# VHH binders against EKC/KEOPS complex subunit cgi121 (cgi121), part 28

Target 1, 174 residues: EKC/KEOPS complex subunit cgi121 (cgi121), of Schizosaccharomyces pombe (q9p7j3)
Amino acid sequence: MILPLFPETQVHVFVYENVSNCAAIHEQLISQNPIYDYAFLDAATILYKKQVYSAIIRALEDRRDEQMKTKTIHSEVILSLSPKTEISSAFRQFSMTKKSKNIVVVKIDSKLTEEEEFERLDKLVEGNRVEFSDEELQKLIDFKVLKKNYKLDPSTLENPLASILSSIALRGYS
Short names: E, the ipSAE of ESMFold2; O, the ipSAE of OpenDDE; V2, 0.75 times the mean of E and O plus 0.25 times the DockQ between their complexes.

## First folded at step 22 (VHH; framework vhh_7n9e_1)

Design w5 (from v1 with S100K; at its last look DockQ between E and O 0.79; V2 from the best seeds 0.79)
Fold by OpenDDE, look of step 22:
Structure w5 (fold): chain B 174 residues (1-174), chain A 123 residues (1-123)
Amino acid sequence: as target 1 above (174 residues)
Amino acid sequence: DVQLVESGGGLVQAGGSLRLSCAASGFRFSNYWMYWGRQAPGKGREWVSGIDWSGGSTAYASSVKGRFTISRDNAKNTLYLQMNNLKPEDTALYYCATDKTPYYTRLSDYDYWGQGTQVTVSS
């Protein structure tokens, strides 16, 4: 996938449900294993494709502007999902944990086709790939977590996407 | 200023045990993953173990897995490394480290390292 604003950057996003080895993946992340250089997100925190795209774009913009707060583009994606500036908070809010069951995986700067990247990633993730769509994401979301992460209230829940995107875009400006 | 101060190293015989400590200060300890690394004579620094914020998740290098245990006490701002069944090849200067980014960083990119504590295992 190519984002219009970043035509030179190839991005892939994958969704897995019923992942049995999140703990093992998490250990690899703790180990800083380079073959796990993806953004591993807890699907329970993701409601829209545009939420993910917005975070990716924010991260890419930060990189472009040399304003990244984290060490890597993938960590910056995780941070970019959060309305909070604290990195640990962002990761606690949105990143995959050993207890996660469903995940969204983002790859930035891929040199592979989507299928090739999937084959590579599929060796790391033991779960069922599902379509990256709002429909599938909505099946995996934990609304309680979503509400907490973005401080959604009855008024913003009428159009949660707008609120989420605003939170992502305006992080650090509150 | 961020400080990491290792202690607990020493000379032990093969098969022996040591418990290393790392006293952290100058940052919110519980908001950071922590790591142990080591550097043996004539070798580069290598990753040994890591632990997440609460200690609920840990990881180990294959060379130390089953023998070493990483833990942390956030109330005391202290990281630990229990080393059992030590081998001569474990001889190294052991470092405590942390990084502002939990994921995806190289060992060489960690933000902060301690001065190290020497562990020597005799055959």
Scores: ipSAE 0.877, ipTM 0.931, lowest interface PAE 0.5, mean pLDDT 95
Fold by ESMFold2, look of step 22:
Structure w5 (fold): chain B 174 residues (1-174), chain A 123 residues (1-123)
Amino acid sequence: as target 1 above (174 residues)
Amino acid sequence: DVQLVESGGGLVQAGGSLRLSCAASGFRFSNYWMYWGRQAPGKGREWVSGIDWSGGSTAYASSVKGRFTISRDNAKNTLYLQMNNLKPEDTALYYCATDKTPYYTRLSDYDYWGQGTQVTVSS
């Protein structure tokens, strides 16, 4: 997919459920294996497609403006999901961990079609791909985690999208 | 300022063991992944091991896996590397390092490095 604000940047987003090898993937990331150059997110923290796209857009804007706080575009996506500016908090809250069961995987600056990128990623992830859709994400979300991550009040939790997107867009300007 | 101070190096016989320590200050240690790297004479820096903020996730270079163990004590702001079954190839200056971005940062781009402690493994 091409985002309107960044027409030259190919982005792919994949969702996997029932992933059995998050620990192995994480070790490859830590060991700097370039084949694993993706943003790996815990799906328990993601309710909406727009949540992911907003974080991607924010990361791309910060790269364009030379204001990235982290060292790669994929780590910047992880930071950009957070309403906070602290990098460690964002990673604790949103990144895939060894214990994650369902993941959202983002590739930015892909030189491959979605099908080609999927073929590569599917060799790395031992899990079942599902559609990147609000319907599938809703099945994987943990609402207690969502409420905590975005400080949602009970009145906001019934339709949290605007509050979440505002938190992502306005981070650092409060 | 950030300070990373390594200790525990020395001369050891092949097959022996050493335990390195890295005393950290000037940042909130428990919010950072920590790493060990090494540099043999005339070689570039080599990533050796990494550990998350609580010790729950670790990774090792293939050359040391099974022989080295990284650990940390957040109450003492100290990182450790237990090195067992040492080989002459392990001879290097060992340094601890860290970066503001957890585990996505490439070795060449880490923000902070210690000065290192020499490990020399004799045949």
Scores: ipSAE 0.702, ipTM 0.862, lowest interface PAE 1.1, mean pLDDT 91
ESMFold2 (binder alone), look of step 22: mean pLDDT 87; pTM 0.879

